# Ledger of designs, part 1: VHH binders against NADPH-dependent diflavin oxidoreductase 1 (ATR3)

Scores and structures below are computed, not measured.

Target 1, 247 residues: NADPH-dependent diflavin oxidoreductase 1 (ATR3), of Arabidopsis thaliana (Mouse-ear cress) (q6nps8r221to467)
Amino acid sequence: KPDCFLKMTRNEVLTKAESTKDVRHFEFQFVSSTIEYEVGDVVELLPSQNSSVVDAFIERCGLDPESFITVGPRETENSSFSEEMITQIPIKLKTFVELTMDVTSASPRRYFFEIMSFYATAEHEKERLQYFASPEGRDDLYNYNQKERRSILEVLEDFPSVQIPFDWLVQLVPPLKPRAFSISSSPLAHPAAVHLTVSIVSWITPYKRTRKGLCSSWLASLAPEQEVNIPVWFHKGSLPAPSQSLP
Below, numbering starts at 1 at the first letter of every chain, in headers, positions and changes, except where a header shows other numbers; antibody chains aren't numbered by Kabat.
ipSAE, averaged over its two directions, is called F for ESMFold2-Fast, E for ESMFold2 and O for OpenDDE. V2 adds 0.75 times the mean of E and O to 0.25 times the DockQ between the complexes of E and O.
[cut] stands for letters that were removed.
Atom coordinates printed by the task and the answers are left out, and those that the model quotes come from them; centres of patches stay.

## First folded at step 1 (VHH)

Design a1 (framework vhh_7nfr_2)
Fold by ESMFold2-Fast, scan of step 1:
Structure a1 (fold): chain B 247 residues (1-247), chain A 124 residues (1-124)
Amino acid sequence: as target 1 above (247 residues)
Amino acid sequence: QVQLQESGGGLVQPGGSLRLSCAASGFTFSDYAMSWVRQAPGEGREWVSSISGSGGSTYYADSVKGRFTIARDNVKNTLYLLMDSLKSDDTAVYYCAKDSEYYDWSGEYYFDYWGQGTQVTVSS
């Protein structure tokens, strides 16, 4: 459960058009309740995934994005005279994937490939997936998956005979994680506002694939007129995730 | 209780050599790729080298290719960085990092655990 929601009020490019860097100034306002913070505190934002990528994932799985699914705890009877209780929350499949399953930016690990091998119907795909999941295939899996940073969707598209049941995919696909940013604004100077300075992440892999940072590119694409409510969490002091540099 | 402990840093003259070690515990070491990342004073973090879980695949930053060698001992759960022909520009705190099981492409979650760092100073 998020601490509150933010809505974007400004998206300004700070770098010149000829620059290889894209650095932006974002301003947000609180939607309903405000949180106390200080300059240099951390805000985590939950990004929205690209709708076309989510649609492609759902299509790859042979599912209806408009269908409803039920998620929630199941409570069994406490005695022979108690009614069995089932708590289910209906949600659209597309909404569920968009908010909970990182099909866009997360890469699968070895166990995902092992499970894929059980659901492959083409023998050559099954053999390749078994190899990747084996100790003998670890180095080739690293080059295929980790070095190239393939997404869940890209891997499923590379193995089209694989048909994993959706209830298992829910457990196997990495959860969509919030991304952390340092707050540049002061609540004394800008009451009910949060300002961020964000570098928009982009790079090219050894096989010439363009990779975009999910949260930074999503923020760059937002317009204040869209009135998107962004779920956020606040943390005191240091960034939860240290800065990193990888190709 | 994942823990990474670096050692082997120190003061060395230009052209000298150092061997860094990272002792890993709390996870199945051979299942994860490992990396070295450095941070010079007043600078951001710079990725140096990575090695696959088995040790069969290695990757290096252009600034260190031909001078540094990454290696691992999966029996001892230890990662190494062998640093030859050291330059003043190699002066930095060197961090051992465990590759994330679920990293995003922005690099923000490429590494899920970091060591405390070991100082390497290259000067006369």
Scores: ipSAE 0.005, ipTM 0.351, lowest interface PAE 10.0, mean pLDDT 80

Design a10 (framework vhh_8cml_1)
Fold by ESMFold2-Fast, scan of step 1:
Structure a10 (fold): chain B 247 residues (1-247), chain A 124 residues (1-124)
Amino acid sequence: as target 1 above (247 residues)
Amino acid sequence: EVQLVESGGGLVQPGGSLRLSCAASGRTFSDYAMGWFRQAPGQEREFVALISWSGGSTDYSDSAKGRFTISRDNAKNTVYLQMNSLKPEDTGVYFCAAEPYGDWYDSESEYDYWGQGTQVTVSS
């Protein structure tokens, strides 16, 4: 459960028109409850995944995005009423994937490739997946998977004979995680606002695939007039606040 | 299953060098992928370098490439970060981290075991 929700009020490009870098100044206001913070404190934002990528994942897995599902409690030692409640009520498959499964930015773990090998029906795919999951293939797996930043969807598309049951996918696909940003605003100067200065992350892999940071690119795409409520969590900064000169 | 202790930090002038060590206590060190992360004052932790369980593969952040070298000695349960051509912007607390499944990630959230950090200051 998030601490509160923020709504974007400003999205300004700070870099010059001729610059290849995209650095943004974002301003947010609290939707209902306010949280006290200090300069250098951290806010975590839960990004929204691209709907077309989520749809492509669901289609690749042979699932119906409009079907309702009920997911059992997580196999954890922690008790969480909110998490258990979410999984107890029926939700649309597409909504579940959008909110909980990072199909967009996360790369699969080694164990994912091992499981894929059990569900591969093409022999050459099965052999490649077994190799990637083996000690001998670990370095090649890193180059394929981590260095190229292949997503869950991209990996599944590279191995089209693989058909993993959805109950396994829920366990294997990395969870969608909030992203952390240092707060640049002072609550004394801007008491009802949160300001972030964010570099929009983009890079090109060795095989010329364009990769974008999930949260930074999503924030850059938001327009203040869209009135999007962003779930957020606040954390104390690790370092003491620097002394500020007055006056 | 692994405990990590960093050492080797200190004060150095721009252009200088430092070698950080991370000593691991635990029975399965050679099964872990190891990473170095740093946290500058007022900033979030960022990836610096990683090394595979065998030491056969390494990766570096753009800021570390060509200047830093990660290595490991599985017989001594130790991972190292050799830092050359240090810059003031390299100042921060350097953390050693272990990824328990032997998979490699430059994401902080994928590492389950962390040391307490060692301070590196690059200044005259």
Scores: ipSAE 0.005, ipTM 0.319, lowest interface PAE 10.4, mean pLDDT 79

Design a11 (framework vhh_8cml_1)
Fold by ESMFold2-Fast, scan of step 1:
Structure a11 (fold): chain B 247 residues (1-247), chain A 125 residues (1-125)
Amino acid sequence: as target 1 above (247 residues)
Amino acid sequence: EVQLVESGGGLVQPGGSLRLSCAASGRTFSDYAMGWFRQAPGQEREFVALISWSGGSTDYSDSAKGRFTISRDNAKNTVYLQMNSLKPEDTGVYFCAADLGYEDWYTSPEEYDYWGQGTQVTVSS
């Protein structure tokens, strides 16, 4: 799936210790195959989710992180023996959640709240979820869900009577998506290297909750000595910046 | 499938104005919400503005509120971002994005299914 893997070789704080901002210089090396790029091209990185958040989600849902699950059946369009043509790929539940289900940064969609209402056992929670999923509750849902940037886990914790089967959760939880950054290095000056200058994202919501960017905070937490292979995709920049003579 | 093409970026002095356009094709334009996002060098994409499928509802980031106006012309399959009182901090690549969720609108970049290639906005003297 990814174009290649990168390994971090440098993580340097560029801002003063007393600054309210945290800006970092990251350097990466290609693990095996190299990709041609230019300054200003885009690299997408797939972040790793916080293991504690993943564990909390699995516990909230009453699941066993060490159990093996299988992917759904695979059918060919012209198969008359679909049952005999089914293939299964076993994977640990915790690994599947970590790699595929954004329980950390993504907010649930309206349909998630509708399904939650079907699985709520507390009457007051069921009524609140039905309201959020209704046309009348749409603006209140936006304020609750999107303006506060509530995650899948946070919403499930706000409605503790809700017990959704895992097969529904797989369909409802948003997929974990890569994050895009502009490349600051030139392959002419630093062959086989990729440099990023990244502001570590942090902000406070209207209700005074501290929020952090998933990918930027994860990158800031990485040490060069950890030997982590980061899956990446490269995209050409849409706006080349040709040199212009100064007046 | 939806295809998005941005235009209207450029170099402008502080206090100036720019109007960005995003032409959409592929699906019925009035059936989905549209958003504008921006990305400065080395930063993640951040929300700027969004508009509902009908144009009846809009939302803005705190930094854009009062200075930027999002609008759409469903007859032309185009969404616009009028940017006034531009600051150096507004410099970045501006992307339009389509959210095919018919009942919701979102400010998180990861919620959007389709993206344009971006248009560069540089605010400097």
Scores: ipSAE 0.029, ipTM 0.446, lowest interface PAE 7.4, mean pLDDT 79

Design a12 (framework vhh_8cml_1)
Fold by ESMFold2-Fast, scan of step 1:
Structure a12 (fold): chain B 247 residues (1-247), chain A 123 residues (1-123)
Amino acid sequence: as target 1 above (247 residues)
Amino acid sequence: EVQLVESGGGLVQPGGSLRLSCAASGRTFSDYAMGWFRQAPGQEREFVALISWSGGSTDYSDSAKGRFTISRDNAKNTVYLQMNSLKPEDTGVYFCAAGDEYYWSDTSGYDYWGQGTQVTVSS
């Protein structure tokens, strides 16, 4: 459950036009209840995933984005579920994926490739996936998966014969995590407002793929007039990085 | 680095057969998946067949399935494409490609290419 919601009121580029760096000043207002904070405290923001990417993932998995689902804890592998993945009432599949499953920025783990090999119907894909999941394939898997920072969707698209049941995908796909930022504003100078100074993350992989930070690029794309309510959590400045405290 | 040289192309009548060879030079040939692609005049390169690094897995385009057979000899650093029941639509320049990428049926997954060998199916 988030502490409250923020709404963006300003998005300003701080770097010169000719700079290779993109650093921005963001201002936010509280949507409802205000939280007391101090300069240097941490706010965690939950980013929104690109709707087209979510749609592509759902189509790749042969699922209906408009179907209603209910997700509950299993008797086995209890640690594979986070609170965000457990629903007490039915929710639309597209909404569930958008809010809980990082299909856009997270790379699959070795175990994901092992499970993919069991659901591959093309022999050449099965052989490659088995190799990647093996000790012998460890370095090749690292180069393919981690060095290239391939997403869950990209990997599933690379192995089109693989059809994993959705209930296993819920366990295997990494959860969508909030990202932590240090608050640059003072509540004494700017009551009921939160200011962030954010470097927009981007890099190029060995195979010339452009990769962007999910939360920083999403924030850069937001316009104040869109009135987006952002779920947030607040932590004191002396606490460890909030992303480390996620269940 | 791998260098690839295709051979075995030529002119053949419809219904005929040809065997293409691709000789690779360089270390670790057995670490690469090998593919055959073809290109007709005015067309993009299209996938024909692939074989895994071990030879344990093969796949074919729909047009090649049942007529073509890909094989490899890792001791000789050579990959082969046996083409039977050739049709005029099989005419094109045939390219051998080596890669360890996930796009085995896509040209972007291959980083080493031969210069091609011409196959013409006509009377």
Scores: ipSAE 0.006, ipTM 0.158, lowest interface PAE 11.5, mean pLDDT 80

Design a13 (from a10 with A98T E99D P100S G102E D103W W104D D106L S107E E108P E110A; framework vhh_8cml_1)
Fold by ESMFold2-Fast, scan of step 1:
Structure a13 (fold): chain B 247 residues (1-247), chain A 124 residues (1-124)
Amino acid sequence: as target 1 above (247 residues)
Amino acid sequence: EVQLVESGGGLVQPGGSLRLSCAASGRTFSDYAMGWFRQAPGQEREFVALISWSGGSTDYSDSAKGRFTISRDNAKNTVYLQMNSLKPEDTGVYFCATDSYEWDYLEPSAYDYWGQGTQVTVSS
């Protein structure tokens, strides 16, 4: 459950056009409930996943985006299952994936590759997946998966013969998690507003692929006119509160 | 740097056979899968065959199944494509390709390293 919702009111580029860095100033207002905070406190934001990526994942897995599903409590060893995935009422599959399953930014863990090997129908894919899941393949898996920052969808696309049942996907796909940012605004200077200064995360992998941070890139893509309600949680920051009032 | 050199192409009659070779250098050959692709004039490169890094598994396009055999000799850093029962539709430039753990093996864009190609012409 989020503490409240924020709505973006400003998205400003702070870096020059020729810069290799993209740093932005974001301003948000509270949608209804306000929360007390201090400069340097942390706000966690739950990003929205790109609908086309979610659609591609659902199609790749042979699932019906319009089907209704229910997810109950699970007790499974080695699972990435989160209680946030538990449904109170039946929910559309596409909505469930959008809100709970990180198909966009999270990389699969070793166990995911082991399970993929059981559902691979092409022998060369099965061989590679078994190797990646083995102790002998650990460093090669790190280079393929972690160092290259492959997502769940990208890995499934690299192994097209693999068809994993939905029950396993719920256990294996990492949950969509909020991302933490330090608050740069003071409620003394800007009551009812939250300001963030965010570096838009982007890097080039060893195989020359461009990678972007899910939450920072999503924020950069938002226009204030879209009126998106962002679920947020507030936490005390590691920085001490200012000793003087800010103007 | 990785280099791939194809050989063994030529002119052959329908129903004939050819054996293509691809010699690899510049990396540990046995760590990577090797693929064969072909391209007819005016067409995109299409997948023909794949052999796993160990040689333990292979895959073929529907047009190649039962007629072509892919094999490798890791001691010689060479991959082979034995082509039997050749048809005019098999005419094209045949390319050897390898990737660095990019396992979308059906897509040409998944492969970073390509040879120059060898021409195969099947005609009467």
Scores: ipSAE 0.006, ipTM 0.237, lowest interface PAE 11.1, mean pLDDT 81

Design a14 (framework vhh_sonelokimab_d1)
Fold by ESMFold2-Fast, scan of step 1:
Structure a14 (fold): chain B 247 residues (1-247), chain A 125 residues (1-125)
Amino acid sequence: as target 1 above (247 residues)
Amino acid sequence: DVQLVESGGGLVQPGGSLRLSCAASGRTFSSYAVGWFRQAPGKEREFIGAISGSGDSTYYAVSEKGRFTISRDNSKNTLYLQMNSLRPEDTAVYYCAADYSDWEYGLDESAYDYWGQGTLVTVSS
């Protein structure tokens, strides 16, 4: 459970249009309850995944986005399952995926490819997945998966014969992680407000795919008028280093 | 695609100081958030602190604030942990960890995908 919710009140580009960097100044206000903080404290923001990507994942897995589920723990050393994924109250499948399963930005681990091989019905896909999971296939898996930063959804789409049970998907799909940022505002100067300076992450892979940071690009796309409530957690931090990255 | 190698560990007297280094190879070092962790014998791995890719932002676990300082030199692809006023309870294997994401730094072990092999620090008379 988040400490509170923030809503964006300002989104300003700090860098010139010609710059290779995109650095933004974001201002947020507390939605209802406020948290006491100090300059140099850290805020974690939980990004929203693109609804279309979540829908595509659910469809790819043959699941009903409107079904209600209850998730309990399964003991396995290769699981990314955490206490946060345990639900005793039923929730909609789509809501669960949106909030807990990183289907958009995280790449699957080697074990995911091993499990995919058990659920592949096409022989050529099974052989490729077994190879990727083997010691002999490690370098090829690195080039395919890590070097290109393929997402869970993209990998599942590349191997269409694979049908993994939802129980296993909960264990194997990396959790959606909040992103941590240093608070640049002072509560003395800006009571009930939180300011962040965020570099918008984007890069090109060797095969010319454009990859974007999930949280930073989502924040950059938000308009204050959308009134989005962002779940946040506050942590006591230290002051930023005296060195400056700005010109 | 980053490989991390820690160095600088050794035997230090209580109250002494030590600087650990972590050399990175592979991808451009400035694109990684980096953290320091330690593990004492028979204990779980403990987070010490982290620094952003640019070096502008640092975060320290409450128990280490004031005694430990994290810095980086991106031109040398090196991360540093300056440890002052060392105590016997600081005896541990110290690990460097790195992650590429769109956050400034990871706050716990689960945030980091790339790990070094560790360097032993012993604080004893």
Scores: ipSAE 0.282, ipTM 0.628, lowest interface PAE 4.0, mean pLDDT 82

Design a15 (framework vhh_sonelokimab_d1)
Fold by ESMFold2-Fast, scan of step 1:
Formats: structure tokens, sequence, C-alpha cells
Structure a15 (fold): chain B 247 residues (1-247), chain A 124 residues (1-124)
């Protein structure tokens, strides 16, 4: 469960139009309850996934977005949010995917391709997936998957004969993780506000695909008048922002 | 902080239809996920359905799906529950509730703001 919710009150571009960088100043207000913090503390924000991408994933997998599901216990180490979702409480499938499964920004790991090969019904796709999962295919998989930063959905669309059961997808699709930012505001100067300075992440892959950082681009797209409640967690900081993945 | 007031309850014959309204006041209604719950005499409160702040996502209890439709009009700060093909077992006090979270729409403990309820009686 998040510590509280923030809503954006300001979104200002700090860089000039001719700059190749987009750096923004964001201001947030607490929605209901406030959390005590100090300058340099860390806030983690859970980004919202694009609804059309979530819908495309569900359709690609042959699932009913309106069905309810219950999910068994998952490893606690992933996050408090994932553990709360996995308590045998019924939830709409679309809501579960939107909040817990990173189908938009995360790339699958080698094991995902191995499992895809078991569920491929076209021989040529099965052979390609087996190759990617093999030691011989490691470099080709890296170029296809990691260099191009293909998403779960994009990979599933490239292998249309593959039909993975939902219980495997829950285990294989990377969890949607909060992103961490250092707080630049002081509670002395702004007792009910949280300020962030955020570089908006964008890059071009070798095959000239434009890629965006999920959380930074989502924040840049938000307008204060939308009144979106953003789930957040606060961490005491004196160190750099927490890593979302192990090295 | 939001305040919720239900209306539209009353006596309905079996097989009839009824539309409940929930008027919201206070902070921005569109920022809250909102749900409908009911409580029959001597029973626990049960979940009926919920709708996200934007209105793009809905979830219904299996027993009510197809008979009940939840909708919202953020410009009017109002939530609706359309109930069709009503049965005597639908007799209950109906509550609307709002939450700051999308994590568990079915759990009443996740909802921080509750209306006072409106009585629906389905009787011949």
Amino acid sequence: as target 1 above (247 residues)
Amino acid sequence: DVQLVESGGGLVQPGGSLRLSCAASGRTFSSYAVGWFRQAPGKEREFIGAISGSGDSTYYAVSEKGRFTISRDNSKNTLYLQMNSLRPEDTAVYYCAAEDSYYDWTGESQYDYWGQGTLVTVSS
C-alpha cells in the first residue's frame, strides 16, 4: 500500500527550446495525509501505463479485460504494492495488468523466450525462440531484445502464434515498479509541497526507434488540472536514489 | 476530502428497475475511484461495483454483472448505479464510497469516504 498520494500542481520546462535536453520542475501537493520529509529524501512514484497499450496486450493474449481474477502469494521482496495485490482478493484483469505488469517499458528476459518456445504453434517461430534462448543465440537475442529495448507487448506481437497461459504471464512479465526521485523542496519553505527536478528520458535505438522513459515521460504529459492521484512512497535519504534493479 | 450523498432509493416491484445517484462535494471528484456497496439486514456489507476516476475502468461483482451498471459524470460530480431485473434479495441499504487507491476495489477497508446510504426495498 503506498504511504500517501500526491497531485501535481506545476509542470515547468527549465531548458530552452533549442536544448537537446528536457529538464522539468514539478511541484506536488499532498492529497489527504502528509508525510514528514527532509530535503534530499527520496520519493518513489508509480507511473500509469497507457490504457491503449494495456488493452492491446490483453487482446494479444486472448484474455477478457472484464473478467475477475484472484492471484496467489508472490515473493514479498518485489514490493509492498505487489504483495497487497496478491491476497486472493478478486480484481478486474485489466486493472491488475495496468497496476502490476510492466507491458509497456520492460523488456523480457531470456527465460521469457524459452517459455514462449513451448507455447508457439508455428514451427518457424518455435525454432527462432529456441535459438534466442540458446547459448548460440545469446548475442542475437541481446541485439533483438536489449539493444532495441523491445517491450513485452512488442515481442508477443512479433511471435503471433505464441499463446501463453495467464498464470505464466503473471510470473514472466516484469512487475511495474515505482521510480525514485530525490526531493528538492524543503519542508521549512514548503511544508505541504514536494518539488522534483526531473530529466525527461528519451533516446533513439540503433534501428532508429524512439524510446521514452515511462515515469519521466508520463510526468511530463500530466497537466495540473487533471487532478491525478499519484501513489507514492517516501524513503529517508542521504544516499543516491534507490536502484529499481540489481546490477 | 470528499462528502458523498446517495439518493434514488425506494420501493420497487420484482423485475423492476431503479437508478441510484451519489452526489459528491468537497475536493476533486475525478481524482477518486468510487464504488457501490450494499448491506442487507443481518448481513455483511458486500461489494457491487467500482469505477475509476476517469471512468475508463469498471469492475463488478460476478453476481451483479449484467444487471447493474455503474457510471459517473465528473462535470456534475455524480456517480450512478443503474439496477435492472431487481429481485427480493437485492433489498438492502446501498452505499457509495470513494478511495484514493486502485489497489483493491472490492475491499470496504480500502474506502476512506462513505455516504450515509439509501434504502432499496424490492417487494411484491
Scores: ipSAE 0.000, ipTM 0.097, lowest interface PAE 20.8, mean pLDDT 79

Design a16 (framework vhh_sonelokimab_d1)
Fold by ESMFold2-Fast, scan of step 1:
Structure a16 (fold): chain B 247 residues (1-247), chain A 122 residues (1-122)
Amino acid sequence: as target 1 above (247 residues)
Amino acid sequence: DVQLVESGGGLVQPGGSLRLSCAASGRTFSSYAVGWFRQAPGKEREFIGAISGSGDSTYYAVSEKGRFTISRDNSKNTLYLQMNSLRPEDTAVYYCAAGEDWYSYDTEYDYWGQGTLVTVSS
C-alpha cells in the first residue's frame, strides 16, 4: 500500500534548449493525507506504463485486455507453494498488467529464455532460445538482453512463435517497481507541496539503440491538467539536515 | 550507411571447403554487427551466423556450428565465412548483412549485399 498520493502542479524545464541535458523542476501537492518530510528525504513514485505498450503486450500474448482475472497463490507439481500477489476481487487483465507487470522497462532473466524455449513452436526460435539459456550462450545472452536493455515486450516480439500461459507470465515478468527521488522542497517554505529536481534519463546502448528511463520520461510527459494521482512512499534521507536559518 | 559486396562463391564438390568474403564501403563498418544468411531457390532466407562490431562475440545457428566460421577484419572493412565439409543441401545464394544487433533475425538487418552463389555438386 502507498503512504499517500501526489498530483503534479508544475512541470518546468530548467536546462537551456541547446543543452544535451533535460533537467526539470516538478511540483506536486498532496491529494488528501499529508506526510511530514525534510529536505533531502526520499519519495518513491510508482510510474504508469504507456497504455499502448501494455496493449501490445496483451495482444502479443493472445489475451483479452477486458477479461477479469483473479491472482492467488498456487502450488504446482514438483514446485514450492507460490507466494504471488493475491487479488481477492477480480480485476481487469489490462489493469493488472499496468499496475504489477513491468513489460516496458525491465529485461527478462535467463530463466525466462529457458521457459520461452519450452513454449516455442518454431524450431529455429527454440534452438536460439536454448542457446541463450545454455552455458555456451551466457555472454551472448548478456549482450543481447542486459547490455541492450531489451524489455519483456521486445524479447517476446523477437520470438513470435512463443506462447507462454498467463499464469507463467505473472511469475516470470519482473514486478513494476517504484523509483526513488530526493525531495528538493523545504516543508517550512512549502508545507503542502513536494518539489523534485529530476534528470530525464536517456542513453544509447552499444548497438546504438536509444533507451529512456520509465519514471523520469513518464513524469516529463505529465501535464498538471491531467489530474493524475501518483502512488508514493516516503523514506528518511541519509543526507545531513540543511541549515535551520530561514532565507 | 554501408554498402556490402560478397565474393568467393562458385562450384565445389561435396566434402570440400570454400571461403566467402564480404567487402564493406563506409567509415562506420566497425560500428555494425554483421552476419551471413543464405537462400535456396523457393525457400526462405536462413540465418547462418553473426559477429559483433568488435569481433569479440559470435553467434551461430545450431545446425551450422562446427562447419562454418565467421570472422572480420575491421582494418580492411571485410567479413569472412569459412565453410567446411560442404553438402549438396548447402547450395544457395549467400548474403552478408549489417545491422545494429547481431542476434537479430534477418528483418532487423539494415544493409544487405547482392549475394554470391555457392553450388555444391559433383
Scores: ipSAE 0.000, ipTM 0.212, lowest interface PAE 11.5, mean pLDDT 79

Design a17 (from a14 with A98K Y100Q S101G D102W W103Y Y105D G106Y L107S D108S S110G; framework vhh_sonelokimab_d1)
Fold by ESMFold2-Fast, scan of step 1:
Structure a17 (fold): chain B 247 residues (1-247), chain A 125 residues (1-125)
Amino acid sequence: as target 1 above (247 residues)
Amino acid sequence: DVQLVESGGGLVQPGGSLRLSCAASGRTFSSYAVGWFRQAPGKEREFIGAISGSGDSTYYAVSEKGRFTISRDNSKNTLYLQMNSLRPEDTAVYYCAKDQGWYEDYSSEGAYDYWGQGTLVTVSS
């Protein structure tokens, strides 16, 4: 459960339009309860995944985004899911995917391709997936998957005959992780506000795909008028006070 | 912005039936789940049940399953609660509420961000 919710009140570009860097100043207000913090403390934000990508994933898997599901420890056994992100009570499938399953930024691991091969109904796809999961296919899988940073959804779309049951998908899809940022505001100067300075992450793959950091790009896309409530967790700064020599 | 208004409450005899309505004024009614809660005088609010935005899935409190049915008409932006075999202990103010979409226990008040003003149901002879 998050400590509280923040609402964005400012999104300002600090770099010139022609710059290869995009650095933003974000301001947030507490939605209800205020958390005590100090400059240099850390806030973790859970990014919202693109709704269209989540919907496409759910449709690709033949699932109802509005169905109520129960996901307990038994179904996530041997997963890297946080206990805090596992629900033992019914929740909407779309909400569960949006908040717990990284279908947008994470790439599948070798084991995912092995499982896909068991659920492929087209022979040519099954053979390719078996090859990727084999020692002989290791370098080709690395180029296809890791070098290009293909997402879970992109991989499933490349192998349309594959139909994996949802209980396997919960175990195989990497968990959606909160991202940590250092707080630049002081509660003495801005008692109900949290300020962040964020570099917006972007890069180009060898096959010329543009990739963006999930959390930083999501924050950059938010408009203050959208009034989005962002789940956050606060942590005391454990690092020495910032100086000019620190990164 | 979402406004929810309950209606259909009133006096009903034990064993009787009553249908409550909840009218939503905002756009995108079909995009969010809605829940029903009730609160008797001097008691905390308790969960009755919830229905998904599409209407395809429902979740009910164990104690009320079988007597209460939740449905919705997205063309009319209206949510319904059909209550059958009513008992004196069902006397309460009934509320409808919009879920906030943040993976919460749908039996928890904290899962809901917009609430109606409530409609009183009295089950008495």
Scores: ipSAE 0.000, ipTM 0.105, lowest interface PAE 20.1, mean pLDDT 79

Design a18 (framework vhh_4orz_3)
Fold by ESMFold2-Fast, scan of step 1:
Parts: structure tokens; sequence; C-alpha cells
Structure a18 (fold): chain B 247 residues (1-247), chain A 120 residues (1-120)
């Protein structure tokens, strides 16, 4: 459960037009209740995943985005479920995936490829997945998965015969994690606002494709007019903070 | 709380050597693939070197045979030994945790970077 919700009120580029760095100044307002903080404290924000990517994942898995689900601990007790993955009230499947399952930025772990091999129905895919999960295939898995930073969705799309049950996907897909940022505002000057200075993350993989940071790129794409309520958590910090991106 | 702190950057002459360090905390370091990336003035960030959780390494063509990446799981550190440095190696060098073997997003677990300048 988040401490509160923030709404973006400003998105400004701080770097000069000729700069290769994209550093932004973001301002947020508390949606309802305010939280006490000090400059240099940390705020964690839960990013929103791209709706089209979430839809593609759900379609790839043969699921109905409009169906309602209830998620709880399995009878065999599964401690890999996070607090946010457990619901007492039925939730729309698309909403559950969007808020809890990192299908966009997270890559599958090695164990995911082993499980995929059990659910592959095409012989050639099953053989490749078994190879990737084997000691002999580790270098090829490294090149395919780690070196290129393939997402859960991208990997599932590369192996179309694989049909993993949703209850296994909830366990295997990494949880969508809040991202931490150092608060640059002072509550003495701005008691109802939170300001962040954020470096927008972008890089090129070894095979020359562009990758973007999920949270920083999402923040850069937000317009104040969209009125998005962002779930946040506050933590005490000290400088330098974890997300300090300035030189 | 996840932290990556780079150190070891500085000014060196062409042909010289430099060793960069990255101290990691707040996650199960041994599960993560660790990478070094760099950004030169006017250029995008580019991948330089990667070390897997099992110790396998890979390098960009521009640094092969000159750079060596290593890790110490007992100390939660990754290092980059840079030999035969060239002026074109001048850049800010970043440490990144690769989320393939972990649950946390790597884009939030980049350090601030350490400046490397290679002269004459």
Amino acid sequence: as target 1 above (247 residues)
Amino acid sequence: EVQLVESGGGLVQAGGSLRLFCAASGFTFSDYYMAWLRQAPGKRREWVALITSGGSTDYADSVKDRFTISRDNAKNTVSLQMNSLKPEDTAIYFCAADYYEGWDSYEDYWGQGTQVTVSS
C-alpha cells in the first residue's frame, strides 16, 4: 500500500538544447494527504507500463484483459507473491498485470527458460529452451537474453508455442518495482509539493538497438494535463541519494 | 535500498592504465549480471563490458584485449581494469546492475558515474 499519491504539475528540461544529457525538473502535488519530508529524502514512484505492451502480453498469453481475477497465496504456500499481488476483491486482469507484473522492462531469469521448455509445444522451441537452460547453453543464453536485455514479452514472442498458465506467470514474471528518487525540494519553501531532478535514461545495446529506462522515460512522457495519480512511498535519506544523476 | 557507487576515475596519459570500482548494496549481488557503460561528450551511452553471475565476460569490440571486468561476490564489488588507454576512451563510466538474474529494474540501479580522461 502506498503512503499517498502524487500528481505531476510541471515537466521541464534543465539541460541545454545542444547537450547530450536529458535532465528534467519535475514538480508534483499531493493528491489528498501530505507527507512530511526533508530535502534529500527518497521518494519511490511506481511507474505505469505502456498500455499497448500490457495488451500485447495478455494477448500473447491467450488471456482476456477484461476478465476479473482474485489472487491469493496458493494452498501449497507460495512466498514469492508480493503484498501487492494478493487481492481480497476481484481485480480486472489488465489492471493486475499493469500494476504488478513487469512485462516491459524486466528480463526473465534463467529459471524462466527452464519452465518455458516444459510448456513449449513446438519441438524446435523446446530443444532451444532446454539448451538455453543447460550448462552447455549458458553462453548462448547470455548473448540472447542478458547482452540484449530482452523483456519478458519479447522472450515470450520469440517462442510462440509456449503457453504458460497464468498462475505460473504470476510467480515467474518479476514484480513491477517502485523506483527511488532523491527529493530536491524543501518543504519549508514548498510544503504541498515534491520536486525531483531526474536524468532520463537511454542507451544502445551491443546489437545497436535503443533501450530506455521504464520510470524515467515514463516521467518524461507525462504531461501535467493528463492528471495521473502516482502511487508513492517516502523514506528517510541522506546525500548522496540513490537516484542522484547529476554530474 | 539499492545503491551503486563508482570510483577510480581520473586523468591518465595515453598508453596508461586505470582501475574502476563499483560498490553495490541493497540487492542480492551474486544473482545479478553487472555491466560497465560509458558516455563520451556528444554521444549516447554505450555498453563496454559485462560479467555474468557465473563469471563469464564479454566486451565491446573497441575495448577487447585492453579492458578486463571482474567481480568479488564476497565484497559486493565489480571492477574494470583498463589498459593501453586511448584518448577516445575519455568518457563518464557507469556501473549498472543487470536485472536478468534479479527482481529490480536495472535502469534505477545505475550509479552517478566516474570521469575518465585520457590525454596525449
Scores: ipSAE 0.005, ipTM 0.286, lowest interface PAE 9.9, mean pLDDT 79

